VHH binders against Phycocyanobilin:ferredoxin oxidoreductase (pcyA). Designs and how they scored, part 29

Target 1, 241 residues: Phycocyanobilin:ferredoxin oxidoreductase (pcyA), of Prochlorococcus marinus (a3pcf5)
Amino acid sequence: MLSESLTKTKLTDPLILDLLQNIRKHRSMLEDLKSIKIDPNLTNIISNEIGRELYIENEFHKAKGFRKLHIEVAEFSKNLRILHCVFFPDPKFDIPIFGMDLVKINDIVSAAIVDLSPASQNQALKYEKLLSGVDKSSFTSLREIPKWGRIFSNNVFFASLRNKSEKNDFCSVVDQYLSILIKLSKKAKPEFNEEIIQERIDFQKNYCAQQMKNEKTSMVLLKYFDEKWVNNYIKTVLFDF
Key: E = the ipSAE of ESMFold2; O = the ipSAE of OpenDDE; V2 = 0.75 times the mean of E and O plus 0.25 times the DockQ between their complexes.

## First folded at step 25 (VHH; framework vhh_8cml_1)

Design o2 (from i3 with S53Y; at its last look DockQ between E and O 0.84; V2 from the best seeds 0.00; counts 0 for: pae E 7.9 > 2)
Fold by OpenDDE, look of step 25:
Structure o2 (fold): chain B 241 residues (1-241), chain A 120 residues (1-120)
Amino acid sequence: as target 1 above (241 residues)
Amino acid sequence: EVQLVESGGGLVQPGGSLRLSCAASGFTFEDNYMGWFRQAPGQEREFVAWISYSGSTTYYSDSAKGRFTISRDNAKNTVYLQMNSLKPEDTGVYFCARDFDWKSGRFDYWGQGTQVTVSS
């Protein structure tokens, strides 16, 4: 039973809700799914200050093969909406990092990104063909991957979405990426070789370090929080390793 | 304080069976992977078996595969190792371990071990 508290999202955006529902659906398919208790002060953040209204809702889970399943939904000043999702694998398992971000300003999706990022040197080779098979031809406004984006796979998707059709197509792309992730997770076996595990740890550390170079996240948060809080949130909530 | 206490070891003839138990306390048992290791005299500790939170997934060393079964009862905070078709080479101290620390990739807590001796 999803706790009543999780069902009462303040979120009303149809696209984000659709994506969220899909992500949760796939998450529910994971074995040994459990909630992770994190600082309550960092789980649900609300400010009703006039002109600076915000809410941030965080969901944290773990499962077999995943050390942290994180979903963040946020709204700032009633015009900026964010859906952020990262599924971090347990380094004992040969599973990629799932990442999805949606940034919506009013009715415009300025950024939509989804990827299965490799968490080891040769991991991408295992699922590259699967990702390449996902049709992404309908999108008209592809975006360039940032310099720090070397952590992404060759099949990272990044675009602005211009219309309802592209929004729907993005939902389909995300669904397919998640389906691939679930398949990979089901096949993955625990590793006990320390060197292999360490490599995977290092990849995740690097992933987090590179993601932290994204100044856009900090810029948004710094409008509402002090630097200390923002740094802590980014390091401990968004990209911990 | 985290504690792991093994039991069920003993002397058995080749081809015999033993069931080891490990009672866990001091942590949320159902939120942790568990494993069994063994150490023969003069040898390094070696991996034997691993089990997921609910027990839905198990993994075995090549030497244990087909003969040993790892299981758990989360209501009793206990992990088990059923050992069948025991061989003299299986002789050693068997250790229960908590697989908690993904950051290090290591098991972080160990029991004191229980002696298993397979001899005619």
Scores: ipSAE 0.733, ipTM 0.876, lowest interface PAE 0.8, mean pLDDT 93
Fold by ESMFold2, look of step 25:
Structure o2 (fold): chain B 241 residues (1-241), chain A 120 residues (1-120)
Amino acid sequence: as target 1 above (241 residues)
Amino acid sequence: EVQLVESGGGLVQPGGSLRLSCAASGFTFEDNYMGWFRQAPGQEREFVAWISYSGSTTYYSDSAKGRFTISRDNAKNTVYLQMNSLKPEDTGVYFCARDFDWKSGRFDYWGQGTQVTVSS
């Protein structure tokens, strides 16, 4: 039931292709990288129903220091494209959460967001200077962080992207944030103190709870599936903590 | 079902050596971190050594560093602990553990243990 248009979504959107290439490159630098086997009915979802075409592809991996490396590409009715990526640390390691979302309506990027969100008390102090040094001065359509966004670092990036130059600059910001993540992950050592590990679990649990309140893909999925199915997708695929 | 079986414990003199083995079954061994812990009489279980999926990264407690070596053979589903320069304070029951449930941040399965006694 794949159409040529759905199978070529990566090739017809150069921004999504550039971001995917960059994310996959950084992922390949992680130690002990392995695919996670997930229910195939949740990995790839395709519908060729005219007027309600749907394509979702999910990639799941784990690596040293990371319990879940998730990439989701979605295209709805040929005009809405979503790229979602979250790298969740193993709470035994003091590594931040990498999160990136891109929402594209036709040729307009309505939302582009990237962060290294803290996963432990005072963790952001270790990398805040590195993130603040990333040049973000060229963006003209910065968006205000919502009140629930206390889960993000002080350097969370959120904008609409108006032109090719801003799209290229966003790719550069993502690349630099991922480079910082890789550096932090190589320095991290496992923790065995149960109280410290529990603190990190609580940070990730809160991150997932807040993200579920504002998940974009699920709102679109309600046009295709009932609420019970969509809630299962959110909890199983997107935020499973 | 998951099984971890330790072997290789015994009685040794101070300064001696022992090699512990942990045979694993019932899960995809190479997809899991592994660890060794020990418990002295009347004490809480304490961390000794940890090894990553492939064995590329290891970590040791301060008391084990430089004397103990953790290794794994993924083809044989086995984790080892080579213990050199043993001291009386190393006496205890040694447990192999699987680091499977990352959501809790804790080791989720433990072996029965093997006794190590270091005495003159």
Scores: ipSAE 0.032, ipTM 0.534, lowest interface PAE 7.9, mean pLDDT 85
ESMFold2 (binder alone), look of step 25: mean pLDDT 82; pTM 0.820

Design o3 (from l2 with D101Y; at its last read DockQ between E and O 0.02; V2 from the best seeds 0.00; counts 0 for: pae O 11.9 > 2, placed apart)
Fold by ESMFold2, last read:
Structure o3 (fold): chain B 241 residues (1-241), chain A 120 residues (1-120)
Amino acid sequence: as target 1 above (241 residues)
Amino acid sequence: EVQLVESGGGLVQPGGSLRLSCAASGFTFEDYYMGWFRQAPGQEREFVAWISSSGSTTYYSDSAKGRFTISRDNAKNTVYLQMNSLKPEDTGVYFCARDFYWKSGRFDYWGQGTQVTVSS
């Protein structure tokens, strides 16, 4: 069966492979996990144009409590590697948004971010103690949250990773955030009040809208794709709702 | 064409039982969660019961819990609502609804409904 294997993705980065394995393991624990059918031209994008090589692989799933489980692995000109993962809740369930991004430039992790972002009013109060209990004391290169970062929880983690020890510790933080998400999802019961559901939809729409305002993301993609394609990709693949 | 067709409604005495069926066609039934809603005269449509795609998880409104049972048969593309110990306040039009949670996050298609009347 054809699958997104290391051979097909041409991934060699051990940090990205460890994160992928951990994310996929947690995803496999979800009830009623199924693939979502998406335009095949957007699931795997490969160009071997010399000096402008690119590889983008996308996985899309749904599960009980989750409308979209998205993993994106990208490599641009063999210098830039990105792992992007967002798990969006079904708005009938009071579950936060899991977001994780890793940006690696020539073996340097310039950005590592993970969060359980609120998807309803005061939702973070239900889990912030659990997030604050995750040991983050080993990281030496914390980064400032951008202005649009009001969508994040008070426990969003954002850093550059300086060495192997910090890379391993980041994998541990991601694992613990995912474990908390899974626990919250198993406790959540569906809500059918239309006003509450609309509030949660509005939180997710705001999350997507604020993420789309990140000009740095557009600038990276624009180096390899035209503006029309990039806008379609961002809206359809990365931040749709 | 997506279709949801409810049946099994009618007139029943208080304390009686009724079994509603909803036949689905025009979509991959086993991919969707399903719900039952009802609407009494002059009232907003209200939630009754919900069932996951495999049938492994169900949830009920407070008024339905302990009296109503939602189930599904994916081989027959059908969802059911068994209603026991019926009360006059259960009177209304009962709608089957498709839960399109991975696209819209909402119930996106509704049947025409079947009338349930609980009266002496």
Scores: ipSAE 0.614, ipTM 0.855, lowest interface PAE 1.6, mean pLDDT 88
Fold by OpenDDE, fold request of step 27:
Structure o3 (fold): chain B 241 residues (1-241), chain A 120 residues (1-120)
Amino acid sequence: as target 1 above (241 residues)
Amino acid sequence: EVQLVESGGGLVQPGGSLRLSCAASGFTFEDYYMGWFRQAPGQEREFVAWISSSGSTTYYSDSAKGRFTISRDNAKNTVYLQMNSLKPEDTGVYFCARDFYWKSGRFDYWGQGTQVTVSS
């Protein structure tokens, strides 16, 4: 039985729940899955202030091959919903970074992104064909990757979702990307060469640094929190190394 | 303070066996992966064996495979290295190390080491 921490959420959005369930499913397939002890104040954040209602739920786990498995579910002012997920590999393992973000405003998915981002030089070449084989032809509103998005693979998916069919298709895409990740993780063996490890650390650091350039996250959080808190949250919770 | 103290080293004949122990203190032992490394004279430190927190997963260097067994007792905060069929090339200082994998992905603490000498 998956621990309570693996299944509980206050969120009721069907799309996010479907995605969350799928992500958790794949996470459960990882060997030596354990919770990470993090500051409780950063795990569940709730405000019931009228007009500024929010909740943020964070799940933190580690596993063989992964230093940090992070899932964030958030709702702001009862209309903005976010699912954020990043799986950071243990740099001893040749595993890419899984990233998925969903931003939903009311019933509109304004942003849906998923990728296996390389965590070392030429790593993407190992799974590029697998990602390219995932059908993404049904989406009508593809979005451009920001300038800081050079960290993404050539097969990063980024779109607005316009209807139920596209939402379903996105779920399928995410599922396939996760499946690929799991396969890669199962094949990966730990490396203890310091040069190799350092390279992979550098890639992850860069990944985090580039992600922090995304002002959209800060803009949302700054409506509810002070700058100091927001900076700390982004650096220590979302994109730490 | 984090401490790792190796023991069990010594002089052994080729084909002999040794069991190394590493006693850990100053941290939650069961949360960490552990490893054994060795350093021969004039050589760089090299990986020998690695074990997950629960002990369910282990990895070995090619040289160690089939001869060495890493294990741990979390109740005793101890990691072990059973070394069988020892060879002269196994001679060196053996180090226990803590793997802080969920933070740095690296070994961050090392013991002082224990000398293993395989000689006829």
Scores: ipSAE 0.883, ipTM 0.947, lowest interface PAE 0.5, mean pLDDT 94
ESMFold2, look of step 25: ipSAE 0.563; ipTM 0.830
ESMFold2 (binder alone), look of step 25: mean pLDDT 84; pTM 0.849
OpenDDE, look of step 25: ipSAE 0.000; ipTM 0.246
ESMFold2, look of step 26: ipSAE 0.566; ipTM 0.842
ESMFold2 (binder alone), look of step 26: mean pLDDT 84; pTM 0.845
OpenDDE, look of step 26: ipSAE 0.006; ipTM 0.239
ESMFold2, fold request of step 27: ipSAE 0.606, 0.602, 0.560; ipTM 0.854, 0.853, 0.830
ESMFold2 (binder alone), fold request of step 27: mean pLDDT 85, 84, 84; pTM 0.862, 0.852, 0.853
OpenDDE, fold request of step 27: ipSAE 0.261, 0.024; ipTM 0.682, 0.468
ESMFold2, last read: ipSAE 0.575, 0.603; ipTM 0.846, 0.852
ESMFold2 (binder alone), last read: mean pLDDT 84, 84, 84; pTM 0.846, 0.853, 0.852
OpenDDE, last read: ipSAE 0.005, 0.000, 0.005; ipTM 0.251, 0.241, 0.214

Design o4 (from i3 with N32H; at its last look DockQ between E and O 0.59; V2 from the best seeds 0.00; counts 0 for: pae E 4.1 > 2)
Fold by OpenDDE, look of step 25:
Parts: C-alpha cells; structure tokens; sequence
Structure o4 (fold): chain B 241 residues (1-241), chain A 120 residues (1-120)
C-alpha cells in the first residue's frame, strides 16, 4: 500500500481551494482517468529561501479524450497565488481546450480567466451556443484579451474580481464551463481521418505557441529561477506540444 | 520490443462466428487504445473496431456494427474481436493495432494479421 504521501497542499486560499475542488470533481468524472508521471523535480517545487519563498504543485493526469490534464497551484513570496489549469484534448477526439487561470495578489484577484478554446476550425461553432448561455453579467471589471489571445473562443471570460460576490460568480462560471466540457467529452467519438486529426494537432500546437508568448508567466518565474529553467518549465510542463 | 500477435482466424460458413485474439507485449497495454482492421484481397485496409484503454468505450465501422464486439483483458494484455453473423464480404486478413499516440503518430504498431475466410 504505497501510502500516497498526501503531500498536504500548503494551499490555504479559500477561493483557490474551492476552484480546485470543483476542477478535481469534474476531472473525476472522466473515463480512464490516470495519473501521469513526470519529472519529480518539476512536480513539486519548494524554496524556503528567505525573501524568495515559493511552492509549485503540479498535478498531471490523462483520460479518455484528454492527452493531458494539468493543474498547477503556486505561491510566490507569500503574496502571489496562482491557480493554472489546462485540459488538453486527445486530437483523436472532438473536444475543446479547457483553460483556467487565477492570479491573486494578497486579497485581490487581479486576473481570472476561463475558456473552452477551439481545437479545430469547426469546433467553435459546436459549443459557442452552449457557452453563450452562461451568465457573466455580474462582473464589473472585465479585462482585455491580449493580442496572442486569438486562440480563445468568443466566449472567453477575463476579468478582475472585486468582491466576494464576483468570486462566487466566477466559481459558478468555471463550474458551468467544466460541465459543458464533460458533456462534450462524453459525446465525443474517436476520429480516424488523418487530416482531421492533423488539424487538431496543429490547433493545439498553435495554442501552446501563443500561450508561450505570455510574458507575465516568465516574468514571475524569472524572479526565482534562471532562464534555462523557466524556458524548460514553460515548454515542457505548461505548454508541451 | 512491441509485439502484437493475432490468432483465431480460420474458415467459417456464412452465418458462423469467430473470435479473434491479439496478444500484446513490450509495452504498457492498459495505457493504450487498441483497434482491429481488415484487408480484403485487392482492397485497402479498413477500420473495423476500436476500444478505449479500460474497455469502457467501443467504436465500430458501419459494417461491423451489430455483429462484431471488441473487448479487452488488460490482465492478459489481450484484445478480442468477437465476430458473429459472418458474411463472405468479411473475408480478409484481420490486423490488431495499437492506437494513436499524439506524440508518435497514428496506429504505430501492427500485428502480422490472421486470415478470416467466410465461404460456403
């Protein structure tokens, strides 16, 4: 009985915990869910250096329809907290890319983003109507999508959260997006046409390439790690394709 | 080395049944989707059936649907194809294949095939 050392998450943030619980709940609903082993040095990263304290916790899984389910929880210098989640579909299946990011500085959520991003040309039309039905009217501080954000759907949500009500509403939005994803995944059938599969591969490659243009991620990490490490982490852990 | 070895083929009359087996070795069987293909003389290889890693999901060609059943036993590293109500048109070499790895490509390993002949 290898005691799965329940590495007690050092995470104590209520919002992140709530989101994490919800994400894990939906993940558990996926068929053939399995843990993926990656480099242990990149799974749990801890530094106790005074003034540069950090921890990064990564969870990696796969399931039917998904090549990689990635959840990252991180805290930097005890004031910056990040929840990063990307579910990459298996190109064999007609499933969108789930992405969710939360950046919290002290008690302020500076960035909250969630999307089901298209992983093929025709896919956006299939789920756009589903996403458009999600109520997002309660948010008062919407943020502009970056230039590299062309990879996102027309229903990408991006905002700062100003109060507890908006935080709760964001949890609801994330829940609805995940529910839609799970429904889509259950309906998806394996594809055997090579051209269709290749298109989906190309979409994911582009998704990863565009995401890697986000300088904010590298800027945060470069305060704590060298450039080589940061590049490797971004390329191999966060956006590998 | 990855190996797939088919068995169970043979001669059968129309309306008869066969059960094909594919024994897998050299890789973690439970981590891969598996499939069956067939090739009739003078024709291209065609898809027959597909099964997920756990066996919880299956998919069939239109020709196979309702007559064929794909299954697997991960403890035995084996995938099966139960073929019922066989027709002369089902005659061909049947191949077992390891399914698509997004890193390495589509159906990257194949067995040698087993001959199925449906004839009165």
Amino acid sequence: as target 1 above (241 residues)
Amino acid sequence: EVQLVESGGGLVQPGGSLRLSCAASGFTFEDHYMGWFRQAPGQEREFVAWISSSGSTTYYSDSAKGRFTISRDNAKNTVYLQMNSLKPEDTGVYFCARDFDWKSGRFDYWGQGTQVTVSS
Scores: ipSAE 0.644, ipTM 0.843, lowest interface PAE 0.8, mean pLDDT 92
Fold by ESMFold2, look of step 26:
Structure o4 (fold): chain B 241 residues (1-241), chain A 120 residues (1-120)
Amino acid sequence: as target 1 above (241 residues)
Amino acid sequence: EVQLVESGGGLVQPGGSLRLSCAASGFTFEDHYMGWFRQAPGQEREFVAWISSSGSTTYYSDSAKGRFTISRDNAKNTVYLQMNSLKPEDTGVYFCARDFDWKSGRFDYWGQGTQVTVSS
């Protein structure tokens, strides 16, 4: 089980561990799962400087239907914990982009986001009813994402999480979104028409371009690295299409 | 240096068979999906067949389905295309191509091709 050994010893946060276990379980259900070799200097980053401690660990895989399955776990100065996960489809398969982010500041989950973002024209029609059927009624701090000009589906989930019950419910939402993704991936057949493939590539490029506009990510990394390094990390590791 | 070398093309009569081979070198062959394409003069390349890295999953164009079989031998770094019941419309240059580059999602390397001619 190589996928679980790198993060367990460095991170004790129960919510992040539960999400990691669930994501890794769903990932293990994918056919033809293999690790992607990435520069070690970008996959495990540690600084033990007092007051500026950091730990970043990245997992990269590929599988049938998915060109890149990325999990990032990060802890900054023992106060900020981030779990980032994006599963990018192989554009030959009509599969949405799975995206999930959790930001925890001290004991508070300030942001919990999950979506199946469309990666082709009209793709959301295939799954939007399944996503809207996921019960989200227990959350008290839902946050609005303006829908104009954004990459997300109409069912993107975004909330702050106030208590253990909401944290457990978020894990359930993530589990259900991943289950839907797995079902879609099993139905998908490859497409070899170059114009259709290019459309799907353009959707993923737009997703990456819009995600790189996240000022919070840049500001956190700039406390530790110069701008050139930060831009390279964001473009190469996080959003590299 | 990534290299793909096709062989096994030739002249056959309608209804005949050919077996194409593609010898791969310069990369970890078992990590990549592979495909066969063909090109008639004055036309763009056309998809023929695709095979996963383990060989467990295959897909074919409508024109190839039922007549052509793609296979691979990871110990020999070779992908094959068995073509049966050949038709004049199958005439063209056949290329093997490497697929499933995790960064591009496209076929990223192509062979030089081998000529297949179906005529009486």
Scores: ipSAE 0.345, ipTM 0.733, lowest interface PAE 4.1, mean pLDDT 86
ESMFold2, look of step 25: ipSAE 0.262; ipTM 0.696
ESMFold2 (binder alone), look of step 25: mean pLDDT 83; pTM 0.829
ESMFold2 (binder alone), look of step 26: mean pLDDT 83; pTM 0.834
OpenDDE, look of step 26: ipSAE 0.165; ipTM 0.636

Design o5 (from l2 with K103N; at its last look DockQ between E and O 0.02; V2 from the best seeds 0.00; counts 0 for: pae O 13.2 > 2, placed apart)
Fold by ESMFold2, look of step 25:
Structure o5 (fold): chain B 241 residues (1-241), chain A 120 residues (1-120)
Amino acid sequence: as target 1 above (241 residues)
Amino acid sequence: EVQLVESGGGLVQPGGSLRLSCAASGFTFEDYYMGWFRQAPGQEREFVAWISSSGSTTYYSDSAKGRFTISRDNAKNTVYLQMNSLKPEDTGVYFCARDFDWNSGRFDYWGQGTQVTVSS
């Protein structure tokens, strides 16, 4: 109950609402959950200009084990909807980065991505059995990971979603990845060795740097904002560190 | 302007006790975890104790466990370190530090420290 509900922001897409409800449910299970205040000019952006309607809403939290819990919902011109969510670990805890993105154009899900990305040396190997146990066999439109995606785990999911059954299955994959994340966060103990902490910081810096190479995100935002604003938004709001 | 001001250090005999205080200002204290570190001359700062924002979770170095207790009073914006059964190797400057900064992932602000000297 520490986070504002996105339901009251006129968001009506059923898939995005289902994902948001699931993400918020898991977020509520985290200890010491607290909102983070950031520049209000970046957290809620609304334009009703006909033909260029725009809605962007951002929520930021922190919790035990997590330095930043970020959810972004965006709707552009009534036909493009984006849900972006990244949970960044506190580098004192050996927890992977949870990341998911959904890009929907009209009724077509062109990109659905979810991962528990490594945030320390050998982390992917350490948790391989938990990650590999998530059933992904029902998906038929898997997509190849882009070159900048070397930051992802061996269990990254990336697909287009063809129908209601695959949309439901994607929600299930997201739910299971979040459940694994919560389990890992409950078992993790804080580390105060500076060399180990720095390694984990370096992994998160690399994650953010590689994500900034995503030209698709830049292209969408550039339809509404100048390049300086877009670079500042991507660097400050989406992929800071 | 974030400030952390330690107090309560001093000279004490082995086996004695001291209570350190760290007064915080310039931020919403109850939203942050806090830590205590110490540093002897010519040595790197070392971790002593850590406390969550509510005070419900604490963690201690091996040398502090069983002898030191970290606590906090969110109404007074203060974190404490009760140090019992002090030993000469506990001698050093004790620093309070703010933890849980979402942008850095580090202890991002440090006090100037308070001297603790344990000598027979």
Scores: ipSAE 0.246, ipTM 0.690, lowest interface PAE 5.2, mean pLDDT 85
Fold by OpenDDE, look of step 25:
Structure o5 (fold): chain B 241 residues (1-241), chain A 120 residues (1-120)
Amino acid sequence: as target 1 above (241 residues)
Amino acid sequence: EVQLVESGGGLVQPGGSLRLSCAASGFTFEDYYMGWFRQAPGQEREFVAWISSSGSTTYYSDSAKGRFTISRDNAKNTVYLQMNSLKPEDTGVYFCARDFDWNSGRFDYWGQGTQVTVSS
């Protein structure tokens, strides 16, 4: 009985842990949830090089209605922490793309973003009211969405978090977005029309393409990895379509 | 500044064909869904067709389906509307439009339009 060495997550950040717990909870609610085996070298990445310490932990799953559920937790040089989560729908299903990113530098959350991004034309209309109903009034440092961020819904949330209250509120926002996602997923039925499916594929492709324009991700990774590795990681692990 | 300039309109007999072009500038063309609309005299502007950013997906109104083809050349920043088997009821000003948010289905920028007249 080879004791699967529970590789103890090196993650110790309370906010990230709370968010992870929430995300995993909602993920567990999905039907036919299964783990996806990916290259072990891309699942857990660790470097102990002095001054360049890092770890990246990736979780990959699939479920009914979702082709890929991805959670990434990373820490760089002990001061930069990242939680990245994207739930990509199966294009056969009328489900939006869930995306959440948290960037923490020391004790400051420099970036917190969450969205249900539409994965087809007019899809956002189905859940826009639900998202708009989520209270986001407590946040004092909203951030501007980048140009490539047109892939996001009108209710994309993007802010810096300044205090514990805002961090807690962000957790609540994420919870609500996830709840909405789960509700939508439960109602979704498989589509067989090729044109509709292709549209959804195109939306996801575009989503990935636009996300890859985010230079910040590459800039961080390029400090630790060569360009070839970074490109591969971004294209195959983070945004594959 | 975002600009859309339609061309290719004109007078044609019933059963004839026209190819409309819309030249786009002032934005990353390949990132946006594009569409065609038309407005007949005294009527509201109506949807004709849209095309995805890559051109891989298209959608047509019921009136356009089977007769019209929307396409695009991203290298030329141009969207086209091939109109075949034209009918008098197709008469109107045709507008090119950019999707406001490619995921919202709304269009924000419009050209000045090009007149299409189908008359015997």
Scores: ipSAE 0.000, ipTM 0.231, lowest interface PAE 13.2, mean pLDDT 89
ESMFold2 (binder alone), look of step 25: mean pLDDT 85; pTM 0.851

